# VH-VL binders against Large ribosomal subunit protein uL10m (mRpL10), part 150

Target 1, 224 residues: Large ribosomal subunit protein uL10m (mRpL10), of Drosophila melanogaster (Fruit fly) (q9vpl3)
Amino acid sequence: RGKINIQRPKAPHYERARVVAVTQPKYPELPKAKSCFKTRAERTQQQQENPYNEIIAREVRNWLDHSRLVAFFHLSSITADDIFRVRVQLHKQNLHLKSYGSKIIEQAVKNTRYEAIVPLFHSNHCIVFSPDPEKTAALLRIVRRVPQMVLLGGIVEETMLSRNQLVAYAQMPGLHAVQAQLVQTLSQAPGHLIQQLQAHQNSFVQVLDVHAKNQMNEETPKST
Below, E stands for the ipSAE of ESMFold2; O stands for the ipSAE of OpenDDE; V2 stands for 0.75 times the mean of E and O plus 0.25 times the DockQ between their complexes.

## First folded at step 17 (VH-VL; framework fv_anetumab)

Design lb14 (from ka11 with light chain S95Y; at its last read DockQ between E and O 0.26; V2 from the best seeds 0.70)
Fold by ESMFold2, fold request of step 19:
Structure lb14 (fold): chain C 224 residues (1-224), chain A 119 residues (1-119), chain B 111 residues (1-111)
Amino acid sequence: as target 1 above (224 residues)
Amino acid sequence: QVELVQSGAEVKKPGESLKISCKGSGYSFDEYWIGWVRQAPGKGLEWMGIIDPSDSYTRYSPSFQGQVTISADKSISTAYLQWSSLKASDTAMYYCARQWDYSFPLDYWGQGTLVTVSS
Amino acid sequence: DIALTQPASVSGSPGQSITISCTGTSSDVGSHNYVSWYQQHPGKAPKLMIYDNSNRPSGVSNRFSGSKSGNTASLTISGLQAEDEADYYCQSYNYGSHWVVFGGGTKLTVL
């Protein structure tokens, strides 16, 4: 009875506009004449963007702006009870577990240095935010015992780090400035962030080792 | 330099107990896991499980749960693999290796301990 | 129990390049999985050659390279030398079963 009628609606545009006005929000076009002369693609994109996506994207930007530690994880199938226990355990350390859609992440980081993180969110994921970069070791100790969470990388003090660099940071936090310079120098190229982050871990360790050896050599005389 | 040194080869009879060791040096032993890997003669590698030496957290592969016990003594930087009752099928080479977590590589390996179980 | 698929053997002549494949599923050799490669000479412990799909540890020859495309990881050895004759294993972590998995191994013969 009713199912047939609702499955085959043929309401005219003017009646659909009226129904939208009284039942659902209508996405307005700009009222000014110059706005009416915007390209069709610009108007269509502007009208089709979900306004709540931008509100949530602002939330992500706020977390990014106020977090000195951000870590990215792949999240495989996990029960609601298990993920809740992990969230509570992390929260006790001022570590905040969140998940957002990839479209929202893309909007949040558009035209920022963090655009390179978008490919990380093309699969199931979660993010941990914290104002406390000294909690990196605690974060890694907690999540490495969670089989469903796999570290992909992170951001420390506004510097993108590979997962191997993040582990190194957790072990030697005083060296984060050198790690930041190496990652920043190499992140200028467009493309695959995961590959870039993974490729530079050996170079970072080697640079630190050479620097430490040079400091020791400069403080001691060399023999003939 | 990171080094893992394992105890020597063992020849045992079925039903006997055995505990083999893996001593780590050149790094902070409790910062990394120790994983155990079995290689039967002429066969491939099998991941058995891990231990976090910092608090003795362990996790076993399903194939090895209840078959072996993994333990550690972080005060002497040593991990252990032990059997309460050996079987002939336990004849294999056993390696320890260092690992950060499940998705990270086994970056440093011990030399292996050959365990031979026969009557 | 679910092993990554490798060819049982490959061979090549000195100076040539060879590629060893490691095929899995989207859960162990997928877009966000990390694949490692190990070399094992007879009677010796495995040695890490490639990690995180394409990274080379320090001290490993640049003749060894790794890549991943689709659900297949590849180890490429260029300028093949007699010392490269060994068994090679790939390894990943399966995001569905949550266990570390190895490939069955590939015996490389240098002709």
Scores: ipSAE 0.831, ipTM 0.930, lowest interface PAE 0.7, mean pLDDT 80
Fold by OpenDDE, last read:
Structure lb14 (fold): chain C 224 residues (1-224), chain A 119 residues (1-119), chain B 111 residues (1-111)
Amino acid sequence: as target 1 above (224 residues)
Amino acid sequence: QVELVQSGAEVKKPGESLKISCKGSGYSFDEYWIGWVRQAPGKGLEWMGIIDPSDSYTRYSPSFQGQVTISADKSISTAYLQWSSLKASDTAMYYCARQWDYSFPLDYWGQGTLVTVSS
Amino acid sequence: DIALTQPASVSGSPGQSITISCTGTSSDVGSHNYVSWYQQHPGKAPKLMIYDNSNRPSGVSNRFSGSKSGNTASLTISGLQAEDEADYYCQSYNYGSHWVVFGGGTKLTVL
């Protein structure tokens, strides 16, 4: 009795094959699934329409609005265990480590005072939130020990600070007045911080201009 | 004014031990880290490692791991670089520099310590 | 060895503008990283000239400027002076290896 090859069953007898062919329910061809290749535009639109993204964006806004200290970090490859340890350390200080997708951040800060932070989120990033600006020193102490986290900048008392300014702020213990003055002084020079934040963009444009000029100079035929 | 002052030039033989120092002043020594940089004669800068003097947290470049020891004494605002057994290839200028963390610049440098290892 | 790539030498005449490039990878000079530049005269310690891609420390001449695009950072020295003759090094932090990296250095000659 030949072993029934269940992987390659012998073709049924001609008559049986006919009956099977006729009795096979002709399922209407499922409408050609609109190629899941939604154009980048459609994907972007669908992502915008994702109720989940809206909820998360709202969460991000809530954190931003209720935090007096916000710090932004680049996050390189880190293990789940390592990030958990960092999270625990931060949590003990009432510091909250969060990570969000770039698109979610964009949606969250769109048309808000925080829109300037969007360029910081082109890669993997994390954010630390705190209701207490006095925890800045504690935050920096912890994250300095995490090689995978690189400080990019922050917001203290609604003022955007560069990474250097944030470090300086942390080094001014107890002088609420001095810190306030510093923040005020920094707030009065909005142009410089924006310039620094846009410095990368501007530098890119400058490099492009130099490249363009160099290309133009190479294309100028030496009129012999 | 922030200043890092290093110990003087050293002339040693292969196999000898050496410890050079870097003393910081003009700032809170425990708030910043100290990095060490090697420069062989006629060569470029090589980052060796870094130390947080507040608790002696130390990290080395892979090329220098196990080859040198970086330490610090915060009570006297001094960082150290030491060898247990010098090699001729250790002949170089060694710089200490202040650095807030890995991603921050080396903003203030010592004058350098020349170490010559010759038979 | 993970190193940043610099030209070995650059030359210029007094008053000219020169640019020194520093090329790395996405893990060092790439986006969201910070590049610093150092000047070193013969027999002297390096001096920080540019930090965080384009910022100048106090006391550094405005003739020095830094920029970064993609995986390449650039140091530009305008109005070249004889005193600018030195070795220049770029430096970054490598996010993959988690250590500081230097460029090979560029010797600037003022002709």
Scores: ipSAE 0.881, ipTM 0.948, lowest interface PAE 0.5, mean pLDDT 87
ESMFold2, look of step 17: ipSAE 0.815; ipTM 0.920
ESMFold2 (binder alone), look of step 17: mean pLDDT 91; pTM 0.936
OpenDDE, look of step 17: ipSAE 0.855; ipTM 0.934
ESMFold2, look of step 18: ipSAE 0.808; ipTM 0.917
ESMFold2 (binder alone), look of step 18: mean pLDDT 92; pTM 0.940
OpenDDE, look of step 18: ipSAE 0.856; ipTM 0.933
ESMFold2, fold request of step 19: ipSAE 0.822, 0.815; ipTM 0.923, 0.922
ESMFold2 (binder alone), fold request of step 19: mean pLDDT 92, 92, 91; pTM 0.938, 0.941, 0.939
OpenDDE, fold request of step 19: ipSAE 0.879, 0.875, 0.876; ipTM 0.949, 0.947, 0.948
ESMFold2, last read: ipSAE 0.822, 0.793, 0.006; ipTM 0.925, 0.906, 0.464
ESMFold2 (binder alone), last read: mean pLDDT 91, 92, 91; pTM 0.937, 0.940, 0.937
OpenDDE, last read: ipSAE 0.879, 0.877; ipTM 0.948, 0.948

Design lb17 (from hd5 with light chain S91Q; at its last read DockQ between E and O 0.28; V2 from the best seeds 0.69)
Fold by ESMFold2, fold request of step 19:
Structure lb17 (fold): chain C 224 residues (1-224), chain A 119 residues (1-119), chain B 111 residues (1-111)
Amino acid sequence: as target 1 above (224 residues)
Amino acid sequence: QVELVQSGAEVKKPGESLKISCKGSGYSFDEYWIGWVRQAPGKGLEWMGIIDPSDSYTRYSPSFQGQVTISADKSISTAYLQWSSLKASDTAMYYCARQWDYSFPLDYWGQGTLVTVSS
Amino acid sequence: DIALTQPASVSGSPGQSITISCTGTKSDVGSHNYVSWYQQHPGKAPKLMIYDNSNRPSGVSNRFSGSKSGNTASLTISGLQAEDEADYYCQSYDSSSTWVVFGGGTKLTVL
C-alpha cells in the first residue's frame, strides 16, 4: 500500500482544496462513496482540465526566460526531509529546485528551441533554475552527493548542454575567476606571470571552443 | 595527463592491518571522487565505495560497510584504502579509479594493488 | 535494484562483428540509466571503452560501439581483431537502489 500513495503529492487536488478552505472553513476530505477507479479517472481528467495549467506553464516559461542556468535531473524516491535539505542548500546558492508535470513542461517550451527537453520528463524528475551560470560548479557539487538525483543535462546561456558538457563547463574558470587568478599572479615573480597568462589564454580558448561547438550542434539538424 | 599510481603489492597474514594508497596527478585531485574497486582472483569487478577528497565525504557499498576504511589526504593528492584486520577472503586486486559522481563512468584507473592474505 | 547479467563468454572469428549483452533485472531502461563498458586484458587495469550508453572516449577505436534498448545494453565490436580478446564489463547506477554495480563480465575469445 505504500506504492498506492504515489499520488500523495496531489498539488492540483490540494490547490483546489486550498481554495475551498479559504471560502469554506472546512478541511477537504476524500470521497468515501466513490470507487477507487472512478476517483482515479476523475483526478486524471481534472488534472488535464485544471484551469491553472497555463498559469503554471507561464511560471516555467518565466523561469526559463530569466535563468541563465537550467539543469535537469532524474529524481528517485527520496524522503521529504532529505529533499527539503537539498532544496535549502541549493537555495543558499541562488539555485531553485522545482518540479512540474510533463504536460506543463510541453506547454512551457512549445514553439521554442527547447522542445527537445520534453522526453526528459517522461520519468520522475526535477529542474534547478538559476540566473547565475557561475553557480554550475556549486550546483553539481551539492547534487552529486544526493544518490537519488541523476544529472541528465542542462541549458547554459541558452545553449543546450549534455550532462558531460555541463560538467566540463563547470570545470572551466569564469571570467571573474580568471581575472582574480591574474591579479593574484601579478603579485608573484615574473616567471609565474608568463605561465599564468598562458594558462588563462588556453582556458579562454577552450570556453570559446565549447560555445562554438554548441552553436554548431544547435545549427546542425539531426539527420531527419 | 591524468594518472593514478597505486602502492605496490602486499603479502600479509590474517589479522594484520594494511593501508594501500592511490596518488592522482594531471588534474585537480579534489575536484573528482576516488572510487575503489575489488577484483578477487578469477572474479569480476566490485565497487567498494568512494571518497570526495575535498572534505573526505565517503560512501561505502553495503557489502564493504564496516569492512574497510576509505580516506584521503588532498594536500598530497592521495587516497587510501585500509583494513584494520585482514582476512584470507581479502585476497584480491584493488583498483582506484576516478569518478565524477555515482552515475558517471570510472574514466581513469590505477594499475592495481595485489593484496595476498595467507598464512 | 540493478543486477547486470552478461553472458560468461562469447567468441568470434577475425573480421566478424560480435555483440556482448548486459541486461538489468529491475531497472526501467530510460534516459537516466547510463551504462559504461570496460575492457580488461589479463593482468591489466580496466579501460573505459563506452560511457553514457553509446559515447566513445578519445583514443578508442570506432570499431567499438554501444547501444541501449529496453532493459538491455549492448557492446558491439566490428572487424574483430586478436587484440580484442579480453574480459568486458558493463557498469551502471540505479538511483533507486543508490549503488554502483558491475556486470559479471564476459570473456571474449577471438578464434
Scores: ipSAE 0.802, ipTM 0.912, lowest interface PAE 0.9, mean pLDDT 79
Fold by OpenDDE, last read:
Structure lb17 (fold): chain C 224 residues (1-224), chain A 119 residues (1-119), chain B 111 residues (1-111)
Amino acid sequence: as target 1 above (224 residues)
Amino acid sequence: QVELVQSGAEVKKPGESLKISCKGSGYSFDEYWIGWVRQAPGKGLEWMGIIDPSDSYTRYSPSFQGQVTISADKSISTAYLQWSSLKASDTAMYYCARQWDYSFPLDYWGQGTLVTVSS
Amino acid sequence: DIALTQPASVSGSPGQSITISCTGTKSDVGSHNYVSWYQQHPGKAPKLMIYDNSNRPSGVSNRFSGSKSGNTASLTISGLQAEDEADYYCQSYDSSSTWVVFGGGTKLTVL
């Protein structure tokens, strides 16, 4: 009596096969997950409605609201080990290195005083948070030795600073006196900081406009 | 005022060693890095490397790695560029420049040191 | 590796506006690479003219302006003067390769 091959059972007798075919429960084809055909817009909307993203966005807001020092960095390709070492060094100084997706950042800062930072996050980035603005010098000392981290700017005591201003701030001996001076200086040239922060955004918009114009020119059929 | 003063012109033979200097003044020397830039006659600028004088952290361009040594003495606010064995191809103007980090500009430059290597 | 390409030469008449371009490799597209510009007169050390794409150091004439769009940085000199005749170099940092890079330089002639 031949060993019943349980892996490849012999085709049942024709009559049995018919009965099995008729009695097989026709499970309704699981509706092709609408998710595969969701338009980019729908995906974007769904991503916005992702409860997880909301939670993370809230976390980002909490960090921003409770930090007196925030520094923004472009992050190039770095090994996990290297970034971990940097994180440890920063943590020893009560500096917290975080990385978030650009969309999460956008969601987090939407309709807030921090909305102006969005253009900084078009590429890979990381953020360092600290409750202590006096740690600015320590932060910069650590990160300047990390060639993959490029300082973009920061927020100190609710004031947005360029990368150069942040370096200058770190070099000043008296934080409170300097803060007053910085505020005065910033108040005198509000236009330049905004221009610098918007420069990348404007550049991007210009590139997009050029691209759009080029596409429009290509679509204009030469009416021969 | 921030100033970088370099050592004078050098005329050497192939195979000789050389050490040129760059002295900074008018700022805290250990707060900024010093970069070195080569310019061959009639050619463009070439970044050679950089040093943090605070702890002598040094990094080289791949083209200059192992070819030169960059060092600093923070006690006298001086950076150095040295060759163990000069080549004719090392004939160039060499500049030191202040730089806060890799991504910041070379904001102040020395006057340059002309090195001539001729047999 | 990041490479910066500049035109070998540019010329203009006094009073004109000229632009020098500095184009990075495609890998530089989207990178927050800050571009600086340097002026070098014959026999002199380079001088920083523009940093962080568009900022002017103290003492630099407002005739010099910088911009960056995509992987191309531009130096514009308005109201060209005879003293502007010099070599101009763009410079950036490759955070991936971890070295500073200069463009090939542009010779500006004031005709």
Scores: ipSAE 0.864, ipTM 0.939, lowest interface PAE 0.6, mean pLDDT 86
ESMFold2, look of step 17: ipSAE 0.764; ipTM 0.898
ESMFold2 (binder alone), look of step 17: mean pLDDT 90; pTM 0.928
OpenDDE, look of step 17: ipSAE 0.834; ipTM 0.916
ESMFold2, look of step 18: ipSAE 0.775; ipTM 0.903
ESMFold2 (binder alone), look of step 18: mean pLDDT 91; pTM 0.934
OpenDDE, look of step 18: ipSAE 0.852; ipTM 0.929
ESMFold2, fold request of step 19: ipSAE 0.784, 0.676; ipTM 0.899, 0.838
ESMFold2 (binder alone), fold request of step 19: mean pLDDT 90, 89, 90; pTM 0.931, 0.922, 0.929
OpenDDE, fold request of step 19: ipSAE 0.858, 0.860, 0.859; ipTM 0.936, 0.936, 0.935
ESMFold2, last read: ipSAE 0.786, 0.793, 0.795; ipTM 0.901, 0.907, 0.909
ESMFold2 (binder alone), last read: mean pLDDT 90, 90, 90; pTM 0.930, 0.928, 0.929
OpenDDE, last read: ipSAE 0.862, 0.862; ipTM 0.937, 0.938

## First folded at step 18 (VH-VL)

Design mb1 (from la23 with light chain G31K; framework fv_anetumab; at its last fold request DockQ between E and O 0.45; V2 from the best seeds 0.75)
Fold by ESMFold2, fold request of step 19:
Structure mb1 (fold): chain C 224 residues (1-224), chain A 119 residues (1-119), chain B 111 residues (1-111)
Amino acid sequence: as target 1 above (224 residues)
Amino acid sequence: QVELVQSGAEVKKPGESLKISCKGSGYSFTDYWIGWVRQAPGKGLEWMGIIYPGDSDTRYSPSFQGQVTISADKSISTAYLQWSSLKASDTAMYYCARSFLYWGEFDYWGQGTLVTVSS
Amino acid sequence: DIALTQPASVSGSPGQSITISCTGTSSDIGKYNYVHWYQQHPGKAPKLMIYDVSNRPSGVSNRFSGSKSGNTASLTISGLQAEDEADYYCSSYASWSDPFVFGGGTKLTVL
């Protein structure tokens, strides 16, 4: 089984093998104690972070190059167990849930037509990749039952779609209908699509900021 | 037309083996979970376990782990529930039901298979 | 082993409204909206009536509605009819290990 060869960009296996080989039969948590000089683990991590970032950026490029469907989501607070169950369910439909830092995304899309997506990743996010654009309906059917994932838009067959366009795409029968719809969406200005994505992102960030501010006010009473 | 058709009623003795079936039709069998639900006589519903026939991902309720085996043959759109050694306490109605999501609802149910285990 | 609490029975007269409760914990009904309701007539398989707290599947009468507050979900049947006499079960997602937790069931009697 494998739709995209990701074995080459599997930096975590390299890191896991080295950690397991030198510490425990089980993958342990690394110590976090700080001092005037760095531990061996910290030096290894620091040296590997630069090539690790490069490897991850290549991974993102590979996903983008080999995925006919890419969907972008804002990600609200969610437990590791909940994201795990969603990842498992998505994977059964050849849908691959990933998250990357904005710096990594910027490196990955530099000098590509997708460079305009970088602003979407300065807040909490996740991305779903798939080689199968016909799986868009399954994707939306799954995530509509996951309130923590808010669809921002996507890329289908190398063209950017707004949230509403991606929903409309998912309702279309067959590959031929999908290709006809993509031609129609290409007639719209790319700048308008990016403005719509940024507006949704900014609105959602504002809601999150208000929520966080309200939580801080509840924890810290007024002075005097 | 979505339909789940189960095998017929069974009368067995303690210690015998049994395999009951649930055949799905009218939908993409490999895209849905198939769950098994027990209902002892006069009692409520109990989830036993579930399988995703598309990749054979199988999970059991802790109460039934090791008690039964759930399997599927996707080539004939059929899920199975089996016992290697029946007990009198296995006397119950057994339903199969499908769910699109692991955290979702059972939207279609089989008609049930009555299993009676007595000396 | 984890179960949702329902009353053993409820009753009502034709034309009245009744409510069946389903009480869980802050880890299931209190945390998620994945609460579903099933109707089971004697000798028949269960039938889905409500999913995700309040959504009706196609073909289910609008006399059936659902809600929740805190750790308790509720199924309300308005305009009670003789055909509504059945057993009603709630279910909820609690965790990866307990994805289909059922209540004990409620026998509805139409007087």
Scores: ipSAE 0.826, ipTM 0.921, lowest interface PAE 0.6, mean pLDDT 82
Fold by OpenDDE, fold request of step 19:
Structure mb1 (fold): chain C 224 residues (1-224), chain A 119 residues (1-119), chain B 111 residues (1-111)
Amino acid sequence: as target 1 above (224 residues)
Amino acid sequence: QVELVQSGAEVKKPGESLKISCKGSGYSFTDYWIGWVRQAPGKGLEWMGIIYPGDSDTRYSPSFQGQVTISADKSISTAYLQWSSLKASDTAMYYCARSFLYWGEFDYWGQGTLVTVSS
Amino acid sequence: DIALTQPASVSGSPGQSITISCTGTSSDIGKYNYVHWYQQHPGKAPKLMIYDVSNRPSGVSNRFSGSKSGNTASLTISGLQAEDEADYYCSSYASWSDPFVFGGGTKLTVL
């Protein structure tokens, strides 16, 4: 009785093989396991349809809508410990450090006035939100001490500002101070104008007087 | 001008309680950390703890945890360091100092409070 | 206790340049650039001289400079003057629990 080779069973007789082939249940081809490699497009589309992402996107939108100061930062080789330390310090100043995925940001700002910020989010980034634009100086003071945080730009009072503009903004006196200065300047303007006008008049009179004196001296015949 | 003014020198006996003060002026008191630093006679500087008066967030050095209490009254721009029971080893100069950052430098210092604990 | 190591004393003549070292570990000075230097005259409160390794506060002489290499920070005083005679302390951030670690201090004597 030949050893039944369980590893390589002898092919059944042709007729049996035919019957077995015909009687084999045609199992519907298991849907080709969508290759785990969802194309970038499919992944992006799936991410867009993720209810969780929608919730986060709404959160981002909410922060943007309620913040008068928004600052965008690139993060360069920053550790979780560093982020924590900075977050705590920022929070002391009512500055809220958040980190979101680029896709979430894109989704959040799509078809909004904030759409222009999308190009800023190509790498590891974080956003700082504040309801108070006066905290811009404090923000910059903090982040200047954190070399891993690179300021990219921001939004202040619904206006997009470059890095340099944001820095300049932070150096400006507060609105009230500026207003006070403006009022002071405006109040002084008429006085200065009058002074300038009077100065010119006085100079003119002086020139005329000198001229008149010179003419009188020329007309005085040297009494030989 | 930024200034930190500390309470005057104290002479106490072991077992007595003590509370010393540090008053800040010339800046927003609630926006800066106030640290306490001990300096024993002829010794170096030792960080004791720090408080953020804006929210009363207080942190202690492990060496001083449970030994002292740091507090602040933002209404009068004053930070406090207190002992429930003084020891002879508490004899030292105590400085308060301001820092903008939790990891930052102490940019302004009080004049110091000398605490002498002697039987 | 995490402590930074400083030489106990350094001396120099007027006009010379001296350097005070502050040695930590890879977890403090080696990890962060939050090293600060303080000057303390006898009977006086410490004064900030350098912050974040190499920055001078306003009002501090340009004779004072700071640097860092590896786990060691250095304070350099150029053109040494009699008024520079004091104790110098380094400080560094180490961790959230130890945000202010001081060195043992260095007594600078001007000969």
Scores: ipSAE 0.875, ipTM 0.953, lowest interface PAE 0.5, mean pLDDT 88
ESMFold2, look of step 18: ipSAE 0.794; ipTM 0.906
ESMFold2 (binder alone), look of step 18: mean pLDDT 93; pTM 0.945
OpenDDE, look of step 18: ipSAE 0.854; ipTM 0.938
ESMFold2, fold request of step 19: ipSAE 0.823, 0.820; ipTM 0.919, 0.919
ESMFold2 (binder alone), fold request of step 19: mean pLDDT 94, 94, 94; pTM 0.953, 0.953, 0.953
OpenDDE, fold request of step 19: ipSAE 0.871, 0.870; ipTM 0.951, 0.951

